# Ledger of designs, part 161: miniprotein binders against q9h3h3

Target 1, 235 residues: q9h3h3
Amino acid sequence: EDGFTAEHLAAEAMAADMDPWLVFDARTTPATELDAWLAKYPPSQVTRYGDPGSPNSEPVGWIAVYGQGYSPNSGDVQGLQAAWEALQTSGRPITPGTLRQLAITHHVLSGKWLMHLAPGFKLDHAWAGIARAVVEGQLQVAKVSPRAKEGGRQVICVYTDDFTDRLGVLEADSAIRAAGIKCLLTYKPDVYTYLGIYRANRWHLCPTLYESRFQLGGSARGSRVLDRANNVELT

## First folded at step 15 (miniprotein)

Design pE13
Fold by ESMFold2-Fast, scan of step 15:
Structure pE13 (fold): chain B 235 residues (1-235), chain A 86 residues (1-86)
Amino acid sequence: as target 1 above (235 residues)
Amino acid sequence: STEELIERVEELVEEIMELLFEARKLAREGAPLEEIEELIERAEELLEEAEELAKRAGVPPKQIEFIREWVERLLRRVREAIERAK
């Protein structure tokens, strides 16, 4: 059964995607401008719906940094949603494998490492590190949520272009760790977001594919990565 | 049946993914090119089989093209890993 919380989260995500974004685009903007842009738009101070006292007077859905080689391709999301409806009415088992197949046949392959941090210095510092890694070419693209009206944790999303490319996903984790990030990371394919796979879903699927935990002086470039879909340690 | 054909395509796609993951891992480790090329050739054979079965199952041409593009992109990453390991 769908709950109020899952529907509410989906509606909020759609609204954020549709509202204006603040973007540093390394494809058209010199890297030397990044520090000034980060100082102008610290995510702990950018407000979701605008405030004359904040950096923005109008609504902002996301604050994003695009890498020099970034080339977005969202695939056939409409076809994916139609196929998902057909799958649900077919009575076939809904497994991670069937979702992966739908993603591949509709070219909805992107995914993201997620980290949740409280508003403040640590969030702004983490975002600056991620943004620098994107502009320097170690990551492809990233975004961070603005501060919500009532407060609460903000999310940094670090994207990879193909969630089925396991080594690419692991390389992104390593780059995030190299940027100084030590908090828990979870990896979610965008297909799960488009199809509404959240915690406590009807199909009893794990809402994320991978989980990364920092290990000081440990193996695997400072992190332990678990493949939650297959229940296998990768590092 | 159409359902059995689709299930087989899904199995082939999963096998292709694992083969190309192994190929890229070996490439990063500087393994002999013969070992990497064997995995690539196997993946290409399975892609051709998957395309034929998908066509027989009535999968739309655009979706079959997406399967091929997905494999081709992963193959490019294997070849890039080979070059970086040199």
Scores: ipSAE 0.634, ipTM 0.878, lowest interface PAE 1.7, mean pLDDT 87
Fold by OpenDDE base, second read of step 16:
Structure pE13 (fold): chain B 235 residues (1-235), chain A 86 residues (1-86)
Amino acid sequence: as target 1 above (235 residues)
Amino acid sequence: STEELIERVEELVEEIMELLFEARKLAREGAPLEEIEELIERAEELLEEAEELAKRAGVPPKQIEFIREWVERLLRRVREAIERAK
C-alpha cells in the first residue's frame, strides 16, 4: 500500500510537469517587466486548468522565474532510475547515504526549498518576493503551483544546484528569509521525486533533509535550520 | 484543446497505474498468466495513446520519455511478480 501511494504521487507529479508553464526568464526579459508580469499572473488567480475568469485561458502546470545564472541540468535521470531498480532487486539495504551516492554518481544533484501557502494575498506577496530575489540574482530559479479547482495550499519551490552543498542550501534559505518569507521551509532533493520517494514510503526514507524555521532577532540568517538526518541544528 | 489533451493524459496515466497494480496483485495471488497479460497489454496500449496525446499537447519529449520509463518500471515489477509466483 505504501508503495502504491508513492508511485501514485510520482505519476501525478509527472502529469503535472507536462502542463504548459508560465515563465519569466530574466535571461531574455528585462527585469523592469517583472512587476507587470507578476500583476498579470498572480499565483492565487492562475488556475490549473484555465478556468473561466482566470488570467490564463489554457492549463498551467507551473508558474516559474528563471534567473540570469539559471542553467537547466537534470543529470542522468535515466541512469539513476536504472540503478535504483537494480538496487531494489539486489536486496541490499537502502539508506539516505545510498540515495546520496546514487545522486552523485548520476549527477542528479538539484534540490529545492518548499513552502506551502493558502491561496491569497500572502501567497502572491511571497511569490513576488521570491521572483524579485531570482531576478536580482540572489536565487537561481523558483516555481509556484497554480490554484487547484478544489482550492488547498499552493507550493513555492526554490531550487539549488546541489543538495550535497550544505553552504549553498543555507545561502538559499537566507535569501528566502531576506525576501520576507517567514513560514516553515523544508528542503527536498529532486532525486527523491524522480525515484517516487515520498513521505511514508516503504523504505522509511525521509525525503526532507533540512527544515528551516523563521527566527525573530539575533541570527544574521533570520532562521534556524535543522538537519533532519542527524537531528542537528546547523545555525 | 490543449487542456482537454492534458487532462486525458493524466487520466490515462492513472488508469495505467491501476491496471499494472492490479496485474501485480493478481500475479502475487497466482492468477492465470493470460489474465495478467491482458492487463499488461491494455496498459501498453494506453501508454501509446498517452504519448500521442502528450505530443499533441506540446509536452516536451523528455517528459514523455519519463512517463514511458516509469511505466516500464511498473511492467518490470509485474513480470518479476509473475516469475516469483512460478
Scores: ipSAE 0.000, ipTM 0.188, lowest interface PAE 13.9, mean pLDDT 84

Design pE14
Fold by OpenDDE base, second read of step 16:
Structure pE14 (fold): chain B 235 residues (1-235), chain A 86 residues (1-86)
Amino acid sequence: as target 1 above (235 residues)
Amino acid sequence: STEELIERVEELVEEIYELLFEARKLAREGAPLEEIEELIERAEELLEEAEELAKRAGVPPKQIEFIREWVERLLRRVREAIERAK
C-alpha cells in the first residue's frame, strides 16, 4: 500500500504542478489569515477537478503553503536529465552515489518528506499542523494533493532545500513530529523524480533515502530515522 | 488497482528505454533503417499505452509529460545516431 502511493503521488506531484495551485504565501499574506484559509480549503474537500460542491470550482493540482524563507530553486533540471541520459548510454554503473553526484553537479538538491493519509479529519488536521509549522518558520514549504474522485490516499510533501544536508533533513522530520504527525514518513530527493526513477527500476535504486517512524516516549525528536541506503538508524 | 496500473506504467517505461537503447545501438552499428524504425514505432506505441494507463492511474499530466519528454529526447538521440551512420 505505502509503496504505490508514494510514486503515484510523486507522479501526481509533477503533473499537478501544471494545474492551478491553491497557495497560502506567508511572504505576502498575514499569518492571522491562515486559519481562515485552512477552513476554506480543507484538503479532504478540495477536489482535483473542481467537482460540484467542492470548495474549488476549477481544477487544483496542489494545495501549498510557502514560508517566509521559501525561495524556489529547481537547479539545472535540463542539464541533469542530459547528463543522466549520457550516463545511461555509457554503460557505467549507476549507484545512489552517482545520482547524488549528478544532483550536486546540477544543483538539483531539493527533497521531501512524504506522508500518505486517507481523506478525512486526520488528513486535514495533519495538513493544518504542517501549514502552521511552515508559516511559523519551522518548515520552508509544504504541499498536499487534492482529493481524487476515487477517494485514494492524499499525500503531504514537506520540502527541504538539500537532500545531501542530513541535518536539515532531520530537522524537518523533527518539525513534522512537533506538528503532531505520527504516521510513517519517507524522504525522497526530487532528483529521482526528475530522472523517472521509480520503485523497482532496472537499476535497483531505491528512491527513498530515509524513513521516519514515530516513537512514543523516546528521544527529543519523537522519531526514529532510518537511512535506507545503509540500513542504519540515524537517531 | 491503481497500484497495478502504476507498476505497469513503470514496466512500460523500462521497456521503452530498452527499445530505444537498442534502436540507438543498431543505428550506431549501421543496421537497416527499417529495423530501427520498427523499434521506434513500438516505443511510441508503448508510450501511448503508458500515458493512457498513467492517466487512468491518476498520474498527473506533468509526470506523463515528463515521461513523454524523456522518450522524445531518447528518440532524438536515436535519430542523431541514424544521421551519423549515414
Scores: ipSAE 0.006, ipTM 0.178, lowest interface PAE 9.9, mean pLDDT 84
Fold by ESMFold2-Fast, scan of step 15:
Structure pE14 (fold): chain B 235 residues (1-235), chain A 86 residues (1-86)
Amino acid sequence: as target 1 above (235 residues)
Amino acid sequence: STEELIERVEELVEEIYELLFEARKLAREGAPLEEIEELIERAEELLEEAEELAKRAGVPPKQIEFIREWVERLLRRVREAIERAK
């Protein structure tokens, strides 16, 4: 995300969302089939636009795992976008609190923990751990990006249904850590994604609400979580 | 003014946000029900005030309903935490 415009990042995200997804849906597929599915579609080998030498010959936008209780609710995204345009025109200050208000009044509450990993064994192992936690009911839903042509880092997104439920967000962090994940995590509400809040945004907002760092031996949770906006530790 | 009413609604929603976080934290920790119920009652009182001011400010009914649904969802999570702590 460094150095990209919000418009460029939004266009790439839209393209990925519109392209086909590879989905393991625990609502309709037995958990016993997960390991074979993970072996067939390791994210380090699945290519974004398809390749004869990869598991996919056709484009893949995302690789996803849906938990048994997964029930998508995007809220009123169109109303959110209209209200955002009105807010920008109004001259009112644009703050994390203002965006939280828009999210609540339009029921656009979902968010996600993000981790960025280089293609390879560690990415595939991390994704397998997350996918198992989703199918076992410890996490709700997750997705991972396919391999880009240039070989840049891939992203794993672990979703929660309400970013204003701070303890729910922290419980998801704990479940990620319990799955063996030790890398840096950042939490971003989907309202920020819909409104184009990325790095170098014109409102100078931090693009994520929380940051989680793995902590050896000290914390009962296994991580130190920081509220970025208020600079307060939540562990 | 309408703008002042909307700003007050936003202040009340932020207060509810903090109250429900504290209530859920206390519920998770197995704190006395009386303390948790006091926070819930305060959040519900602020919700009633927010709804009334939002109506006076001309906020669309759908958005007022979303505010109530948001509060009720978080309250259910507080109750779930109370039950799990038992």
Scores: ipSAE 0.602, ipTM 0.874, lowest interface PAE 1.8, mean pLDDT 87

Design pE15
Fold by OpenDDE base, second read of step 16:
Structure pE15 (fold): chain B 235 residues (1-235), chain A 86 residues (1-86)
Amino acid sequence: as target 1 above (235 residues)
Amino acid sequence: STEELIERVEELVEEILELLFEARLLAREGAPLEEIEELIERAEELLEEAEELAKRAGVPPKQIEFIREWVERLLRRVREAIERAK
């Protein structure tokens, strides 16, 4: 179930990027308005295509919250894609290290923690917690997918500026856990999405770099984070 | 299963990529247009198959559109390579 959701989410993310977004921007909107906005647009009720009776009458690609420190920087995605094509043509071995270097060279360094939740109260509650954490400055930016007609799982994406900054990735995990999220989290760099690298790819590249599992008791972080590339626990 | 359909869509997308990269390489090398067009046609067929399977798997239309747009961008690059080799 988790495999389809990540790639489905990557393609959805890019396609949904083209549809109108419902955005709460903390840079321009007072934090006191967040609760009213969350009540108006609960993710479990916002429909992808503006179904009758939904809070939205028009198609919505994403529901997003921007924090005070949010600065959109996508890097040189076109240059990245061109370099990726050249690399494939060269016949050189492609490794996670190769992709990391491409990402650094083209400044495509964003990544995201992903969580998949069924539509309903749990999703809306999770989103509310994340949205608050963003507005309070614990997280920079997050988005959630609208409800699909078929009632499939929705995804919440919590972004970090640099997937190569392990500390920043771990800090975001801690903030997500502090917001009350207990489900499985996976971390995926955006570079894998931009290059169309999915779970079952011919290069055997795993697009998930980290996995976070909630842990009851003992650790100050409230989670165990696994480096999937090295199969090492970081926490 | 939905999972199996998605895996198949992913496989098809990878195959499309391979075909279009090969087409672009052939174009740069000055290969016959007929050979390049064969690869393009095959890629377009696979795209249609991928879209159909994605629909059956319940993939949101926008994700399907993304796949199409991505393939179309690659196709454009192939066409540009053909024109530059003339």
Scores: ipSAE 0.000, ipTM 0.205, lowest interface PAE 11.0, mean pLDDT 83
Fold by ESMFold2-Fast, scan of step 15:
Structure pE15 (fold): chain B 235 residues (1-235), chain A 86 residues (1-86)
Amino acid sequence: as target 1 above (235 residues)
Amino acid sequence: STEELIERVEELVEEILELLFEARLLAREGAPLEEIEELIERAEELLEEAEELAKRAGVPPKQIEFIREWVERLLRRVREAIERAK
C-alpha cells in the first residue's frame, strides 16, 4: 500500500487492538459453552462500533478464541522498533533475513495465517470451524475482525508462536484445512505488522511468507503451500 | 567489520534453521537417532559460533540470550517429534 493507506491501516489496527475484545478463553471456560458463545457472537453480525441491531452495543476490536494451552508472548516490541529505526539509518541492506534476525534477537516470533471472507454464512461457518479446532487443541489461538464496513471483507487470523518454525506453520495450515477451510490462506509474521511494513513498501519486502491453496486429493494436508519469499513450492 | 560480523551471524541463523527443519522432518519420519543427532550437533556448533560473533559485534547479552532460547525451543520440538513418532 502507499504512504497514506499504510498509515490509515496502522491506525485502524492499533485502534482494534486497544478496543475491547470478545474472548472465548478455553483456559478458564468449559468447552461445552463454545457452541452457545459462537451462536451469540457470529462475526458477520458483530459490529466494530456497536449498534442496536447487532449482538453488541459497545465497540469490539476483535472476536478471539484462546486454546487451553495458549501462553501469549509478544516479545520485546519496543526494542524491535528501536533496532529497526537504527537499521534504516545504517548502511546495512534490509532483507527478509535481516528482519528474521531482528525478530529472533527481540523474541518477536509470532505469525498468522490470514483468510478474508465476505460477511455471511460462509464466514460464520469458517470461524466456527476454526474456533472448535482451537478449543480442541489443533490450533493455539485465533481471532476474527468484526463487521466494520458495509460490503467489506472480514479477516480470520490463526496464529502460530514461531514463524521461523516452518513445520509448525505447515501443521497449522493442515489443521485449518482439516477444519473444512478451502479458501486462499496467506501467512504473515507479526514482525512486519509491528514495523508497519505492508504490501507496497520502499524496501520491496514481501510481508507474506507463505501462500496456501486448497488442492483436492493432491496432498495429505489438503493444500499446496508456496514459499512466497523464495518462490519455492513446499507442498 | 561490525557490519560483516552481523552479516555472518545472519548467515549462521539461516543455516541453523535449515538444520533444525531437516532434523524435525527426520524425527517425524522415525529416522535413526544418529542422523538426527548429527544435525543437532552441527546446529549447536553454529549457535556457539553465532554467539561469539554477536559478542564481538557488540550485540547486547539479552539479545544473544534470545538467540539461544530460540534454538532451544526448536530443539524441544525436534525431541517432541521423536517422541510422537513412537
Scores: ipSAE 0.516, ipTM 0.839, lowest interface PAE 2.2, mean pLDDT 86

Design pE16
Fold by OpenDDE base, second read of step 16:
Structure pE16 (fold): chain B 235 residues (1-235), chain A 86 residues (1-86)
Amino acid sequence: as target 1 above (235 residues)
Amino acid sequence: STEELIERVEELVEEILELLFEARILAREGAPLEEIEELIERAEELLEEAEELAKRAGVPPKQIEFIREWVERLLRRVREAIERAK
């Protein structure tokens, strides 16, 4: 796993959320314009800070595509954070179940499939496939990080509305695989990001709930999905 | 090892988060400014340490900048909480 700490990715995500986004919104823009938009803003060429010669002259936090059914609902993130602080001070045991309950209580249920790819044709091709799947209604929303100056891996995030809906999570995996993506996927609830829970946390909580590996042949889904919490294959 | 350094950076980031959350709670409760500033100062020290270790681990500068920006955002929230409690 490339030396991007989950913490770095979370910090990056939070910082990037504050910068302008390049968005294709299928609710307001005809699907026929997607190819031109993808050609104008290939993720491998869009730079985080608007470097000279890049398609963007200003800083870009994320490149995103919104599907027709996309409805932004972040839940009560502030209430979640307050409850998390109170839980830490209480000295009560903190488990994945505890976090799931907090997430449900505060309606912070979003999660995402993550893929990390080096800048280049493969990344741009993967993003194009995901963007099409979003516009076609197979996925609801996705984003990709812009290119960093140092040429590090870029991340594509494909969101689901509810990380507790196992079927919805699996359906998104299937749609990603159908879009031609063959790399390793990891699924992370946003609640872990909002609470600053990363891989090496003092509570030994694993922020990755699911792992999807591409499988050639036999399975209709084209992948094997592992429940990391229980170490059980779901597919 | 590079892996050990990265793990240490992760630990430091978690500690910073804890300190700043505590600082925010104290600010909301109307705790003495000196107590809150002590936590902030400690968080800033840990940030400097984390940045140095990240550099040694070969973490790209932009990634280090993101950690700093994240911490600065949390610090801003603490300061806003202090001002609201006045």
Scores: ipSAE 0.000, ipTM 0.214, lowest interface PAE 11.1, mean pLDDT 83
Fold by ESMFold2-Fast, scan of step 15:
Structure pE16 (fold): chain B 235 residues (1-235), chain A 86 residues (1-86)
Amino acid sequence: as target 1 above (235 residues)
Amino acid sequence: STEELIERVEELVEEILELLFEARILAREGAPLEEIEELIERAEELLEEAEELAKRAGVPPKQIEFIREWVERLLRRVREAIERAK
């Protein structure tokens, strides 16, 4: 039903991943250099394909900050995709538990909290807060999209290493809130992205596992986290 | 059947996840070490069962190794929570 749009968005996502990234890597760069780097590359000004008026003359796919302990491990994505095809051919029921099992057995465990913000001061301020939390060790890694040619919302992705570790996911939410973020957050495991499972899929799976809403005077941690699949409050 | 073995492995993995989640909650609350260790021992028993059934089902050794590494990382987080609660 959304075939054309889904195919176009998938192609754009692949292009962004393959284009150059602007990276602040806390494993090799002193934390004292972060503020200057953030001032040089505010996401509201960095353009997707380069522009004489922007900080970049060449295409930029993502702007990212790596924490001191960050060790990238995408797992066995090829094996995951092969197992997924075999599963579909087998006629076995496809459930959230089945996808967790595939994710575990192929070590494709990463996931991310997502926030969508319009280009401007609020986006740049939110990204700066997230970047500082990453460099200070409260978050593992994060990235933000550059400004699209036609404009539109930009996305900040804050990653955790294991989506099955519910407490780890909740700790990341707490760190995001502590950084001053008050917008809606949603959490999605990367396994769903690698398998092309989006909203309105034929297996009736919900690729968004958690939703976090800021609450003034609410829970002790300043947010309400909902388990979307089970409709259960976690905080 | 192979299908039944795989379904049982999936059930065991889910039970391990719940046991280690509970163990970490108890650790964060400063519960008696004996209570936490009981959950850890049960999770380790289920891991051994899952590994054996996965082998019988023909699951590649690397995938079985990933299950063990996943459990070991969750166990490390339980032990870190015990230390922080002290």
Scores: ipSAE 0.662, ipTM 0.891, lowest interface PAE 1.4, mean pLDDT 87

Design pE17
Fold by ESMFold2-Fast, scan of step 15:
Order: structure tokens, then C-alpha cells, then sequence
Structure pE17 (fold): chain B 235 residues (1-235), chain A 86 residues (1-86)
């Protein structure tokens, strides 16, 4: 149903993953270098294709910060895709539980909190807060999109290693809020991305598991987290 | 049938997830170790059942190993929560 726009977004995402990334890697770089790196590469000014006058002279797909303990593991994506094709031809029910089982069986467990912000000071400030939390060990890894040629909002992705670990996902939300972030956050498992399952799909699967809204007071560092599948507020 | 075995594995995986969520929640809240250990023991029993059924269903050994590793990682997080609550 998304037609051309969905295909274009998929192509753009693949291109971004394949283009060079600007990375601050806390596993090999002292934390004291972070502030200078953030000042050199504010996401509102880093251009997707290296426009004249931007900090970059070549294309940049993503700007990322890796935590000291970060150990990437995308799991068996090829096996996941093969199992998904087999599942579709089997006639078995396709449910959130079935997808979760496939993710566990193929170790495709990562997920991410997403926030969308317009280019500008607020985006750069939010990214700096997230980057510091990653380098300080409160978050594992994060990335932010560069500024697109046509404009529009940029996205910050804050990853967790296991979307089935609800408390771990909530701990990441708390760390994001502690970093001063007040905008809407949504949490999506990467398994849905690898299988090409989007918001409108034939199985009525909801790829967004959680939604976090800023709330002053109450609990959990000023956020209300909603479990979208069960329509239950968690805090 | 193979389909019924796989459906049962799926049910066991969901039960394991529920038990480990409760165990970690209780550990975070500083609940008595006996209550937490009971949930852990039940999750381990269900894991053994899930592994056996997955094997009977013809699930590759590597994938069965991934299920065990997943449970072991969640159990490690429960134990970390217990230590932090002390």
C-alpha cells in the first residue's frame, strides 16, 4: 500500500547503510575526545551527500557512537529470512509470538528507540546527550541520520540488544529521558525491518512494541511507556 | 505432527519469556530469593521441554543452541538484578 514511497525508503536505507559512517568508537577512543567530535560533526550540518560548506566532503550514511562494551551481533538474518518464507508457505498462523520465536531461534534480537526531530539546535543537543550517555555506559549504541538534500526530519536510533527483555528496553528509555530527551519515542525490533514488515501489513502485525511519552513526575525519570500490543501502561 | 510440535515450542518460548520477565521484575524489587528461584527453575524446565520438542520437530542444532543462549542471557540479567538489589 505504500507503493513508490515505501520502495524509495527501502532503497535509501540500504544506500545509507552502505555509504561511509562517521563513528565515535568508545572501545578505541578516549571519552575525553567526544566533545570535540560532537562539535566537528553536528547532525544538523552533516549533509547526506557531502554538499559544499558542510563538515563532510563525501557522502555520510550515518553518524554513530559505539559504547565501550558494544559487541555487534545481527544474528542469522539469512536463516531468519528463509524461515520466514517457509512459515508463509506452511499455513501456520503468523502472530507476534511466532515472529518473536523466529527472532529468538535466529538470534535476531536487537531493537531500537526512535525519535524524529527537525534539523537544528534541538536535534544537535539531543544527539549530544545521547552520545554522552553511550560513552558513559548508560546506553549501548546509537546513530543519527545526516541532513537530507530535500530537508525533513532526522532520526536518532538508540539500540538495545534484546527486544524480548522488556525491563532492558524500559531501562534504555529511562536513560534517554535522563539525557534530557522530551519528545515522543517509539520502540521497534529489527526483526520486522529485516523481514520488510511495515505499519500496514497483511498480517496486522504491529512493528512498534512500545511508545514513550514525556511526563513530569510519577515514575521512571519522567516518562509514560505504553505497551502497544496489550494497550497497557508500563512504569 | 511437525506443525503441532513447532506450535508447542512457540507456546513454551512465550511461557519462558513471561517467567523470566517476572523473575527480573521481582529481583529488581528485592523480592525473596525463594520466589525468584522458583520462577527460574520453572523457566529452565520449560527450556528443556522446548529443546526436546524443537529437536523432534527437526529444528537445526544451531537454532536450538540460540534458544538456549537467549534464555541464558536473560537469566544472567536476572542474577545481575539480584546482585544490584543487595
Amino acid sequence: as target 1 above (235 residues)
Amino acid sequence: STEELIERVEELVEEILELLFEARFLAREGAPLEEIEELIERAEELLEEAEELAKRAGVPPKQIEFIREWVERLLRRVREAIERAK
Scores: ipSAE 0.367, ipTM 0.787, lowest interface PAE 3.4, mean pLDDT 86

Design pE18
Fold by ESMFold2-Fast, scan of step 15:
Structure pE18 (fold): chain B 235 residues (1-235), chain A 86 residues (1-86)
Amino acid sequence: as target 1 above (235 residues)
Amino acid sequence: STEELIERVEELVEEILELLFEARWLAREGAPLEEIEELIERAEELLEEAEELAKRAGVPPKQIEFIREWVERLLRRVREAIERAK
């Protein structure tokens, strides 16, 4: 992603969040309608800015599925950003622990497992599996990016409500694997996204906390999860 | 100093996370309730210390409330793991 800066990536993320979303909300919609909705809006065919011949003529920022128990909580993002500005001007080190403390004190705790897939059958199949897991209660909420005009990989984001809850993060990974997902997964707290911290940042922070690789062993199937920040194997 | 108080709050937060991670793992594995309760009690003690230090450091009341809500949510997940293991 040569030429993309933190500023450019933040602008793209903001535009997607502000554009309309296609949402299946299990809190108000019967689960029996999910299969028809998935058939109508396969992510490989839904275009970011609308296209004749796609399911959408107007821009779509995200395609999302909300579980029955999903309760949105973005925390105090404004307070987080103000505290981040203050931290940058202070004499204190900027470390994973310092950012975690800011996230906790401003209740910006959500995070997500990310998977990147090329447009096509495998993406649509993976998204359908994730969407069903959300509607059935094994996952809380997920979204997938629409197809970019120039092509490229699309991303499925599976959210957890608290990135500091390591077991909750691992439980989400297990549910993703149980849904039939076998690709590489990486986990990123939303606090890093709100603060514009990406792979190449001046603080040398790793915005990816965990990495999950599918592993088939004996009679069991599961994943090998690595704590990227501490370089420790969790499973 | 304010910086020292905040650093201590960060240390307490890390210790709370480790205690609750262990408590939840033990609950999942069906360990004796006494062991799990000891970890929970220690985490609650550290929360009270973190709240007092945050208050002395001048952290706004709303943010201190967020710290308590955060720990209480994690504790609820430990209790849920205990129930599921039964």
Scores: ipSAE 0.476, ipTM 0.826, lowest interface PAE 2.7, mean pLDDT 86

Design pE19
Fold by ESMFold2-Fast, scan of step 15:
Structure pE19 (fold): chain B 235 residues (1-235), chain A 86 residues (1-86)
Amino acid sequence: as target 1 above (235 residues)
Amino acid sequence: STEELIERVEELVEEILELLFEARYLAREGAPLEEIEELIERAEELLEEAEELAKRAGVPPKQIEFIREWVERLLRRVREAIERAK
């Protein structure tokens, strides 16, 4: 990825997860407070490490919205990592199916739709739409990265509980489109993230399972979804 | 061999997924409950077979429990689809 190594990406992700998060939690906060919270913390202005001129003076790893039904479950990540090490020494082929089986066995099932947007009005507007869909119950949970010092693209992650549940993944895509999102979406299981599998990897695995492209005159769902793992068009 | 048993377990898990996806789709479309129940019953039979083969292959009990819980979660989603279609 433009000179970044898997180790660099993993270290950056870990740092973001460990730093404080700005959270709107719909389980304990009235929906009427969302608009004020979004105005206070637009992702294009929240800085990763804090700045006197931004909404935050201290580091922020993620800006997140939790839906009313949000119940975090990461599964057995340690068991997954141990099994992955064993698989690498076993001589068995490492394929998407084998990795899917490890994820199921260790209950590491969550995944996410990703969208990458430049800092600015379009990002803030997209995030507001996603956040409202989460608080209204159309989506379960989402987060967006703060602005990096270098001014690169920011990412919005919209999570689903089970990447093996194709229908659930497609329902999330529909809800994202219904929220007014028109940019390219890619879907990645968290198992790939926990194992440090990115675009360029030794096993030539594609960590993206699905791609969704908005089409004005397209499918009834407002998008065309491609199954990258099987190279099959679903919609 | 252990390798053959594991490959067979993986095949059974994939077939279970296909059956449960079809059952959920049919439930949303309002198909007859009898047709949906046949798919569910077949998936449950395959799960029992997969668990037995996984035990023979030496898969840890904890991992077999996770597979069972995963299938049970998908079954709940099928039942939810049936209820919503009512």
Scores: ipSAE 0.007, ipTM 0.547, lowest interface PAE 8.3, mean pLDDT 84

